# Designs tried in a protein design chat: VH-VL binders against d3rpb9. Part 2

Target 1, 107 residues: d3rpb9
Amino acid sequence: MVNEIDSESLSQRLADTEDVLLVDIRTPAEIAQGMIPDALQLPMHLIPIRMSEIPKDRDVVIYCRSGARSYQACAYLMQQGYGRVLNLRGGIIAWARHGLPIVAPEG
Short names: E, the ipSAE of ESMFold2; O, the ipSAE of OpenDDE; V2, 0.75 times the mean of E and O plus 0.25 times the DockQ between their complexes.

## First folded at step 9 (VH-VL; framework fv_acimtamig)

Design e1 (at its last look DockQ between E and O 0.82; V2 from the best seeds 0.74)
Fold by OpenDDE, look of step 10:
Structure e1 (fold): chain C 107 residues (1-107), chain A 120 residues (1-120), chain B 106 residues (1-106)
Amino acid sequence: as target 1 above (107 residues)
Amino acid sequence: QVQLVQSGAEVKKPGESLKVSCKASGYTFTSYYMHWVRQAPGQGLEWMGIINPSGGSTYYAQKFQGRVTMTRDTSTSTVYMELSSLRSEDTAVYYCARDFYGSGYEGDYWGQGTLVTVSS
Amino acid sequence: SYVLTQPSSVSVAPGQTATISCGGHNIGSYYVHWYQQRPGQSPVLVIYYDSDRPSGIPERFSGSNSGNTATLTISGTQAMDEADYYCQAWDSSTYVFGGGTKLTVL
């Protein structure tokens, strides 16, 4: 099964300066409304062709709007040998609900 | 104006290979992924694969693994799709289609299609 | 293999609302796109990411996706909307198209 992490735990890990890569698989339109700081933007449908951008030697947290799509993405990556991927439970919705920081994307 | 212009129709025999070209214009060629999709006569659409903007990475549908090769030439803004070991069931119209990612709300664009007939 | 199921045909009178369904197990966990293909023409993207509409596509086209069903809705259907419509989704391994729906404008 897919490993998950909640917003508070993720926030704590980030605050502790752990080496965690965030991956945002939401649409450009969704991202334009706000994203978790320093997240890599990687559309879900491009994961197979861009997964080389996802490291296997560090923890990777994948998130979407509510956690449903990112769960599937994690499942796929696990099948591809990624053992350190985690789904952000509740997605950016939960993240925002907890008052955690959201920023506008660059570019 | 975005345009994808594909090569002309081809007639092939079983066991041969096809290579369809897709010349792109009207946009930044190196900024968009390109898909190949085919459609057998009177049938639905079938996804074949995708190639990244630089041409350095591809991902193919499992059905075509080992038989399909997608490439692109930046100097000519052309994407190629080669399919080997052709069978009669490979008879179809082959389309190149620009991925909508990178285009925002512009949408994707499709070539006019290339009919390839495989018959003995 | 993942399968997207569409009705083979839908008929609608001019000015009425056409609804085309795309069924798939847990399809709401994937983004769904819709393509329009008129006879003898190449497909055209009319909805992507479930509900986003490309520029140039009339506002009468809309999409939704939840649970096990994605839906393309065409309000105020016009003669020019007569075409085959395909839903598409990424199933975590490949792009999958529905079987297509022939929309007839009576």
Scores: ipSAE 0.848, ipTM 0.939, lowest interface PAE 0.6, mean pLDDT 94
Fold by ESMFold2, look of step 9:
Structure e1 (fold): chain C 107 residues (1-107), chain A 120 residues (1-120), chain B 106 residues (1-106)
Amino acid sequence: as target 1 above (107 residues)
Amino acid sequence: QVQLVQSGAEVKKPGESLKVSCKASGYTFTSYYMHWVRQAPGQGLEWMGIINPSGGSTYYAQKFQGRVTMTRDTSTSTVYMELSSLRSEDTAVYYCARDFYGSGYEGDYWGQGTLVTVSS
Amino acid sequence: SYVLTQPSSVSVAPGQTATISCGGHNIGSYYVHWYQQRPGQSPVLVIYYDSDRPSGIPERFSGSNSGNTATLTISGTQAMDEADYYCQAWDSSTYVFGGGTKLTVL
């Protein structure tokens, strides 16, 4: 079963300065419209060859637009030994609906 | 001006190995992932694997695990695909293809294909 | 083991709309890409990330993906659109092509 976290809980963990990595698996066009601050940009179709960029010794929250694609990404990564991945429930849409920070991509 | 030029057609016997080259030009070689895809005569496309030329990491289709090796030479901007223990069923056109990620809106680019025939 | 199902052929009259389906369980939870292959030619990406179009691909090409079906749509079909079309997706284990659809423009 994929572990999940909602936007409010994630926001609180970040406010508590917990060491959490965010991963945005959306397309470049979606990211250009805004992303969660400091997220690693890793498109879904490249996860198999880029998964070594995801640490196994930290909590990692993976998100997409609605949570559906990132759920599948988390399932794959768990099968590959990534025991600390979490799906952001409701994706960036839910995050934005809670009024949480959205920023322009850095590059 | 992006171009992928593959090595020429080959004829092989069962049990031999093949090695196809794909020379890239017109872009920064290490900035883009490269796929290998094959197509048996009269058949559809079959994905074989992907290589990151920046460091040489790879991910292979399960069907080819243990038989396929993908490498690159950054000094010549060339990727290679090697398939060992060939069978008649490996007769196909082999393509290299540059992944679309990182291109902005350019899409992908494909090599011209390399026909490899495996027969006794 | 994951299969992307396409019709083997589609025929349309010139100027009409062609619709090519790509069926897969929960395919709407993945990104789907579409490739055109003209006879004797290498494939070319015509749609990626479900619905994005590379520069140089005509606006008459569009794509959608929801539920168990992704769809490539070609409006105002032309003789030059006659080709094989393949969908592709990552299925959480491997990259899979559909079996291909031969589009004939009569």
Scores: ipSAE 0.751, ipTM 0.923, lowest interface PAE 1.2, mean pLDDT 93
ESMFold2 (binder alone), look of step 9: mean pLDDT 91; pTM 0.931
OpenDDE, look of step 9: ipSAE 0.837; ipTM 0.936
ESMFold2, look of step 10: ipSAE 0.575; ipTM 0.856
ESMFold2 (binder alone), look of step 10: mean pLDDT 91; pTM 0.932

Design e3 (at its last look DockQ between E and O 0.93; V2 from the best seeds 0.81)
Fold by OpenDDE, look of step 9:
Structure e3 (fold): chain C 107 residues (1-107), chain A 120 residues (1-120), chain B 106 residues (1-106)
Amino acid sequence: as target 1 above (107 residues)
Amino acid sequence: QVQLVQSGAEVKKPGESLKVSCKASGYTFTSYYMHWVRQAPGQGLEWMGIINPSGGSTYYAQKFQGRVTMTRDTSTSTVYMELSSLRSEDTAVYYCARDFYGSGYEGDYWGQGTLVTVSS
Amino acid sequence: SYVLTQPSSVSVAPGQTATISCGGHNIGSYYVHWYQQRPGQSPVLVIYYDSDRPSGIPERFSGSNSGNTATLTISGTQAMDEADYYCYAWDTSTYVFGGGTKLTVL
């Protein structure tokens, strides 16, 4: 089963520590509308070939629009030996609904 | 304009290897992933694998693992796909296809295809 | 293991709307892309990321994806739209093409 974290818990954790990598697996068009600060942009379909960019020795939170796609991404990574990945429950939709920070992507 | 030009048709025997080339032009070669897809006569599309922009990383379909090798030559803007231990069922048109990621809504581009016939 | 199921064929009269389905368990949790392949030609991407349309693709092409079905819709179908259409997605295992749908414009 995939581990999940909600928006409020993630926000609190990010405030307490920087030892969490955020991974945004949404489309470029979606990301252009706003992203969670400091998230690594990694398109879902490139996860198999780019997962080496995802560390295994720290907590990683993967998110998408609503949490459905990122759930599948987490499941895949778990099968690949990633034991510290978490799905952002509710995705960036829930994040935004809670009034948490969203920024425009760089570049 | 973006072009992917593949090598010519080949005839092979069972047990031999094929190596198809895909020369890219009209875009930044080192910015795009490249896929290989094949299509047996009268059949559907079958994904074979993907290679990253630098050529340092690949991911192959399980069906072809151990038998397929994808490489890139940045100096010539060419991607290669080698398939060994050929069988008659490897008879197909082989395509290179530039991944749409990074295209800025241009979509992807496909080579013209390379027919490889494997027969004894 | 994961299979994308398409109807083998769809027929439509010129000017009518063609609908091609791509079925897969929980396919809405993946991004689906659609390729058009005319006879003797290389495939062309017509829809990607479920509903995005590449530049140069006519607006009559649209896509949707939810639940267990992705759908390619071609409104005002023209003779030139006669082709094979493939859905495509990466699941948690590999990249998978549907079996393809032959669209005939009557």
Scores: ipSAE 0.878, ipTM 0.947, lowest interface PAE 0.5, mean pLDDT 95
Fold by ESMFold2, look of step 9:
Structure e3 (fold): chain C 107 residues (1-107), chain A 120 residues (1-120), chain B 106 residues (1-106)
Amino acid sequence: as target 1 above (107 residues)
Amino acid sequence: QVQLVQSGAEVKKPGESLKVSCKASGYTFTSYYMHWVRQAPGQGLEWMGIINPSGGSTYYAQKFQGRVTMTRDTSTSTVYMELSSLRSEDTAVYYCARDFYGSGYEGDYWGQGTLVTVSS
Amino acid sequence: SYVLTQPSSVSVAPGQTATISCGGHNIGSYYVHWYQQRPGQSPVLVIYYDSDRPSGIPERFSGSNSGNTATLTISGTQAMDEADYYCYAWDTSTYVFGGGTKLTVL
């Protein structure tokens, strides 16, 4: 079963400066309209070849628009031995609904 | 402009290996992933694998794991796909295709295809 | 492994709307891309990321993806649209093409 975290809990962990990596698996066009600060941009279709960029020794929160695609990505990564992956429940939509920070993409 | 030019058609016997080249031009070769896809006569498209030309990492379809090798030569901007232990079922047109990630609105680009015929 | 199911063929009259389905369990949780292939030619990407259109693809091509079905829609269908169409997605372990749909314009 995929472990999940909601927007408020993630926001609190980030405010407490916890060591958490965010991964945005959305398309470039979606990211251009805004993303969660400091997220690694890793499109869903490249996860199989770019999986080594995701650490196994840190908590990793993966998100998409609504949480549905990132749930599937988390399930896949768990099968590949990534035991500390979490799905952001409700995706960036829920994040935005809580009034949490959204920024232009870095880079 | 972006071009992917593949090596010419080949005729092979069962048990031999094939090696198809795909020469890229018109873009920064190491900035885009490259796929290999094949199509047997009268059949649909079948994905074989992907290579990152920067560093040479690969990911192969399970069906071809152990028989396929994808490599690249950054000095010639060329990717290669080698398929060993050929069978008659490997008769197909083999395509290279540049992944659409990083292209903005351009989508992807495909080579012209390489027909490989495997027969006794 | 994941199977993408397409009808073998779809026929439409010129000027009408063609709809090509791509069925998969929970396919709305993946990004779906669509390729056009005319006889003897390399595939051409016509829709990617469910609904985005590459430059040079006519606006009559559109896509959607939700639930268990992704759909390619061609409005104002023309004779030049007659081709094979494939959906394509990552299925959590590999990249998968649907079986293809032959679109006939009569």
Scores: ipSAE 0.653, ipTM 0.894, lowest interface PAE 1.7, mean pLDDT 92
ESMFold2 (binder alone), look of step 9: mean pLDDT 93; pTM 0.946

Design e5 (at its last look DockQ between E and O 0.80; V2 from the best seeds 0.73)
Fold by OpenDDE, look of step 9:
Structure e5 (fold): chain C 107 residues (1-107), chain A 121 residues (1-121), chain B 106 residues (1-106)
Amino acid sequence: as target 1 above (107 residues)
Amino acid sequence: QVQLVQSGAEVKKPGESLKVSCKASGYTFTSYYMHWVRQAPGQGLEWMGIINPSGGSTYYAQKFQGRVTMTRDTSTSTVYMELSSLRSEDTAVYYCARDFYGSGSYEGDYWGQGTLVTVSS
Amino acid sequence: SYVLTQPSSVSVAPGQTATISCGGHNIGSYYVHWYQQRPGQSPVLVIYYDSDRPSGIPERFSGSNSGNTATLTISGTQAMDEADYYCQAWDTSTYVFGGGTKLTVL
């Protein structure tokens, strides 16, 4: 089973200065509309070949629009030995609904 | 104009190896991943693997692991796909295909013209 | 293994709407792409990320993906649209193509 974290909990962890890596697996077009600050952009289909960019010794939160795709991504990574990955429940939609910060991606 | 030009048709025997080249032009070669896909005669498309822009990382379909090797030569803007221990069922048109994701944007993919490899005794 | 299921063939009269389905368990949790392959030619991406259309692809091509079915829709089908169409997705293990659908324009 994939571990999940909700927006409020994630926000709190980030505020508590926990070193959590955020990974955004959404499309470039989606990301262009806004992303969670400091998230690593990693297209879902490239996860198998780019997973080396994802640390195994840190908590990693993967998110997409609604949490459905990122759930699958987490499941895959768990199969690959990633024991500290979490899916952002509700995705960036839930994040935004809670009024949490969204920024434009760097060009 | 983006172009992917592949090497010519080959005839191989069982047990031999094939190596198909894909020369890229018209775009920043080191910014895009490259896929290899094959298609047996009258059959559908089959994904073989992907190589990253630098050539330092690859990911192969499980079916071909241990038998396929993908490489890149930045100096010549060429991607290679080698398949060893060939079997008759490896007879197919082999395609290189540029991934649609490049430099953080979606820019569409492009396919080579295909390379027919026939494996027969 | 993960399988994407397409109808083997679809026929449509010129000007009518063609619909090609791509079935897969929870396929809506993946991004689906569609490729067009005309006889003797290389595949061409016509839809990516479920519903986005590459530059140069006519607006009559559209896509959707939810639940267990992705769909390619071709409105106002033309003779030139006669081709094989393949859906494709990453299933968290490999890239998977559907079996392909032969679209015949009557």
Scores: ipSAE 0.850, ipTM 0.938, lowest interface PAE 0.6, mean pLDDT 94
Fold by ESMFold2, look of step 9:
Structure e5 (fold): chain C 107 residues (1-107), chain A 121 residues (1-121), chain B 106 residues (1-106)
Amino acid sequence: as target 1 above (107 residues)
Amino acid sequence: QVQLVQSGAEVKKPGESLKVSCKASGYTFTSYYMHWVRQAPGQGLEWMGIINPSGGSTYYAQKFQGRVTMTRDTSTSTVYMELSSLRSEDTAVYYCARDFYGSGSYEGDYWGQGTLVTVSS
Amino acid sequence: SYVLTQPSSVSVAPGQTATISCGGHNIGSYYVHWYQQRPGQSPVLVIYYDSDRPSGIPERFSGSNSGNTATLTISGTQAMDEADYYCQAWDTSTYVFGGGTKLTVL
């Protein structure tokens, strides 16, 4: 069972200064066009070796372009014992449609 | 300019261990992950695992858990793959391959020349 | 364990378009990469992230991925394209290669 969160709910949690980690699993070309502020850049194909960078003791919101690939990433991580991962429903497209912040990558 | 040079062919007996080296040059060694892939005679590619040369973290295919160890030496820019308890089915060409994702520009992938390991009684 | 299915062989005449399929359940929700292996040589990445070409790969190589099928397409196929082609994707616990497709140009 993959838990999901929509853009408005995530935005509210960030505005409330909640301790939530965002993870962007998109390609470098996609990220170059913009990303959600402060997201960890973790390409999907490297999740198996880099999953230790994802905390188990915080809520983690994983996103891709539309939510499809990040849903699969969440399913995998839950199977690996990550009980606090959430898929961003509708991905960064839905986030942008709500007028929420998009920034240039720093890394 | 980027090169991955592997150690030479080996002949092993069942029950022994093999250790293949892969020396990297022409790029920042710690900026790219390294895969190990093998190919049995007349067969397809089989992924074995991946190592992060920066910290030495690894992730192995389930088939090889408990038999494979991947290490690196940052002072020589070399990755090692060790496979224990060899069987005849482990006869293959073993490749190191740099992951195409890294902190630099994408310049395609790079593979070592392959190391033939023959396991025979 | 996740399985990627490729045809064992594909034959095309020179100049024709070759298509090589890679079947997998819900493969459109993963990124697919394609490797070329000429006889006696190491593999070479020709497509990554479904449809991106590495530097030095001709534009006649293209890729797509949706639903249950990823496809490598080689337009204007040349004799030098005769090789084995492997698809590869990440799954739940491992990187998976397809069984490979031998492309013959006659």
Scores: ipSAE 0.561, ipTM 0.858, lowest interface PAE 2.0, mean pLDDT 91
ESMFold2 (binder alone), look of step 9: mean pLDDT 91; pTM 0.930

Design e6 (at its last look DockQ between E and O 0.82; V2 from the best seeds 0.00; counts 0 for: pae E 2.5 > 2)
Fold by ESMFold2, look of step 9:
Structure e6 (fold): chain C 107 residues (1-107), chain A 120 residues (1-120), chain B 106 residues (1-106)
Amino acid sequence: as target 1 above (107 residues)
Amino acid sequence: QVQLVQSGAEVKKPGESLKVSCKASGYTFTSYYMHWVRQAPGQGLEWMGIINPSGGSTYYAQKFQGRVTMTRDTSTSTVYMELSSLRSEDTAVYYCARDLYGSGYEGDYWGQGTLVTVSS
Amino acid sequence: SYVLTQPSSVSVAPGQTATISCGGHNIGSYYVHWYQQRPGQSPVLVIYYDSDRPSGIPERFSGSNSGNTATLTISGTQAMDEADYYCQAWDTSTYVFGGGTKLTVL
C-alpha cells in the first residue's frame, strides 16, 4: 500500500529536473553527518504538527536511514490524504551505496 | 540557562476551565516546540499535545480533542494550556516540556509542574 | 490506539544490572526516549533516540531498540537510581508514554 522508489530511479528523476520534494525525517545527529541535497528537514515525531508543509500537488519522497521509519511516515501521510508520497527504499544508506550526492545541512 | 516557569497551583470545580502558563527563558522561544503532559496522583505521564510557538500550530491527543486549547504569546515567551469542562479525573500535575528536536545532547527541559485539583 | 507496555516494577540489588523493557508493535521503527522521575520531581531525560545519553547522565545508563522491544539498561545500579522510569515513543500518529516502571534498589 505504500509506494516506494529506489535510489537509482530517484536519482534519474532528479537528473531529469522533475519536480520532486525530498523529506528527511532523521535525527539531528544523523542529518549533521550528511543529507540528500535540498531535502526538507522534518523529524518524524513532528510530522503530525508540520504536515501542512508537505505539498499534496507534487511527488514527495520521504527517507530515513534504512527506509523503515519513513515507510511508517508514508503510511500515516497516505491516511491523511497525501496520495503522492513515496518511500525511498533502503533510505540514505542505499543512496550512499550508489555513490549519490550527500551534502552538509548548512550547504 | 534554559528555564520553564509555570503558574501556581489551582483549585477548580467540575465544569470550570483551567489555564496554565509556562514562561520560557534562556533560549530563542520560537525555535523549539513545546509539549504539555499531565500526571494524575499516583499515575503515569499522559501526553496532551504540542504547540509550535512560531506560528501557533497545535496538535492534540485524541482524548483531549475538543477540550484543550494551547496558545502562546511570543512577546512574553509564554505558552498556555487551557482545559475546559473539568472533571474530577482532571486532577493532576500539569507540565510543560520543551521538545528535544534541536537540543538533545544538552538534555531536556520541563517546567516545575502545576497542581490542579478539581473537586466539588 | 498504540500502546507501550512496561513491567510495573523491577527490583535489583545494589551493583547489579537493571533491565527495563518497553514493548510495542514494531517499536524498532520509532525513536524511543527514556525518562527518570523521582518522587515529587519533574521527569528527567536519561536516554534519547533509542540509545543516546544526554550530557550529565552517568554512562551506566544505556538503551537499545529493535523489533518489538526497547530496553533501558542500568549497570552498577545505585540507591540514587531508585525512581519511576517511563519510555516514550513518537510514532507518526500517536505520542505515547509507557505506563512506567518502579525501580527498587534493595
Scores: ipSAE 0.497, ipTM 0.846, lowest interface PAE 2.5, mean pLDDT 91
Fold by OpenDDE, look of step 9:
Structure e6 (fold): chain C 107 residues (1-107), chain A 120 residues (1-120), chain B 106 residues (1-106)
Amino acid sequence: as target 1 above (107 residues)
Amino acid sequence: QVQLVQSGAEVKKPGESLKVSCKASGYTFTSYYMHWVRQAPGQGLEWMGIINPSGGSTYYAQKFQGRVTMTRDTSTSTVYMELSSLRSEDTAVYYCARDLYGSGYEGDYWGQGTLVTVSS
Amino acid sequence: SYVLTQPSSVSVAPGQTATISCGGHNIGSYYVHWYQQRPGQSPVLVIYYDSDRPSGIPERFSGSNSGNTATLTISGTQAMDEADYYCQAWDTSTYVFGGGTKLTVL
């Protein structure tokens, strides 16, 4: 039972200056097309080896292109004791469709 | 240009340990994760684990946890995989394989494989 | 545990199209890679991220992934394509390989 958050709600939380970590689990090629600002880039298949980078004491929103992959990622992290992870429903597609900011990656 | 050259075949007895090396060249060694995969004779591929570019973090398949150790030496561009408490079913060809992440459209690369035979 | 299911063998005549399936529950929610292994050789990546093709891999190799099935397609199959083919994905806990498919070119 993965918790989800929609684009509008996430945008509002970010505007309210809530301490939310965004995690982008998409491929480098996908990220090159645009990403949500200030998102941590963590490819899905590397989550097991890099999950120590994901805090357990703050809300974490994980997203992918459509929300399908990130849902599975959230499910895995929940099994690993992450109780504050949320899946971005609709992924970056929904985010963009709502006219919310997308930026080019810096590195 | 990218090459992964592994150590030679080994013959081991049950209870012993194996340590296979994988020397990398032709790319930035410290930019890529490395996998180890084995293949028993006539069988399929079996993932063993992954080590990060710095060697500071690893993640092993549950089947091998407590028995496998992956390390890497940046100075020699070499990754190692040690498997202890060997059993006859550990007889296999062991491969190192560079992870896709960081390679873009280059794909991954595999070592030539190291046959390890475990027999009494 | 998560399982990727492949047919044990597929046969095709030269010049015909070979199709190798990789079944898994909601496999479309994962990226699937495909490896070719000729007898006595190391595996070679032929498809990655469902449908991308590495440099040097012939265009006759293609891949797709949706629902519960990923598919490797080899058009205009040649004798040199005779090999074992493995699908691979991350199952939210480990890296998983399919059981492999032996492709025979008749």
Scores: ipSAE 0.813, ipTM 0.929, lowest interface PAE 0.6, mean pLDDT 94
ESMFold2 (binder alone), look of step 9: mean pLDDT 90; pTM 0.920

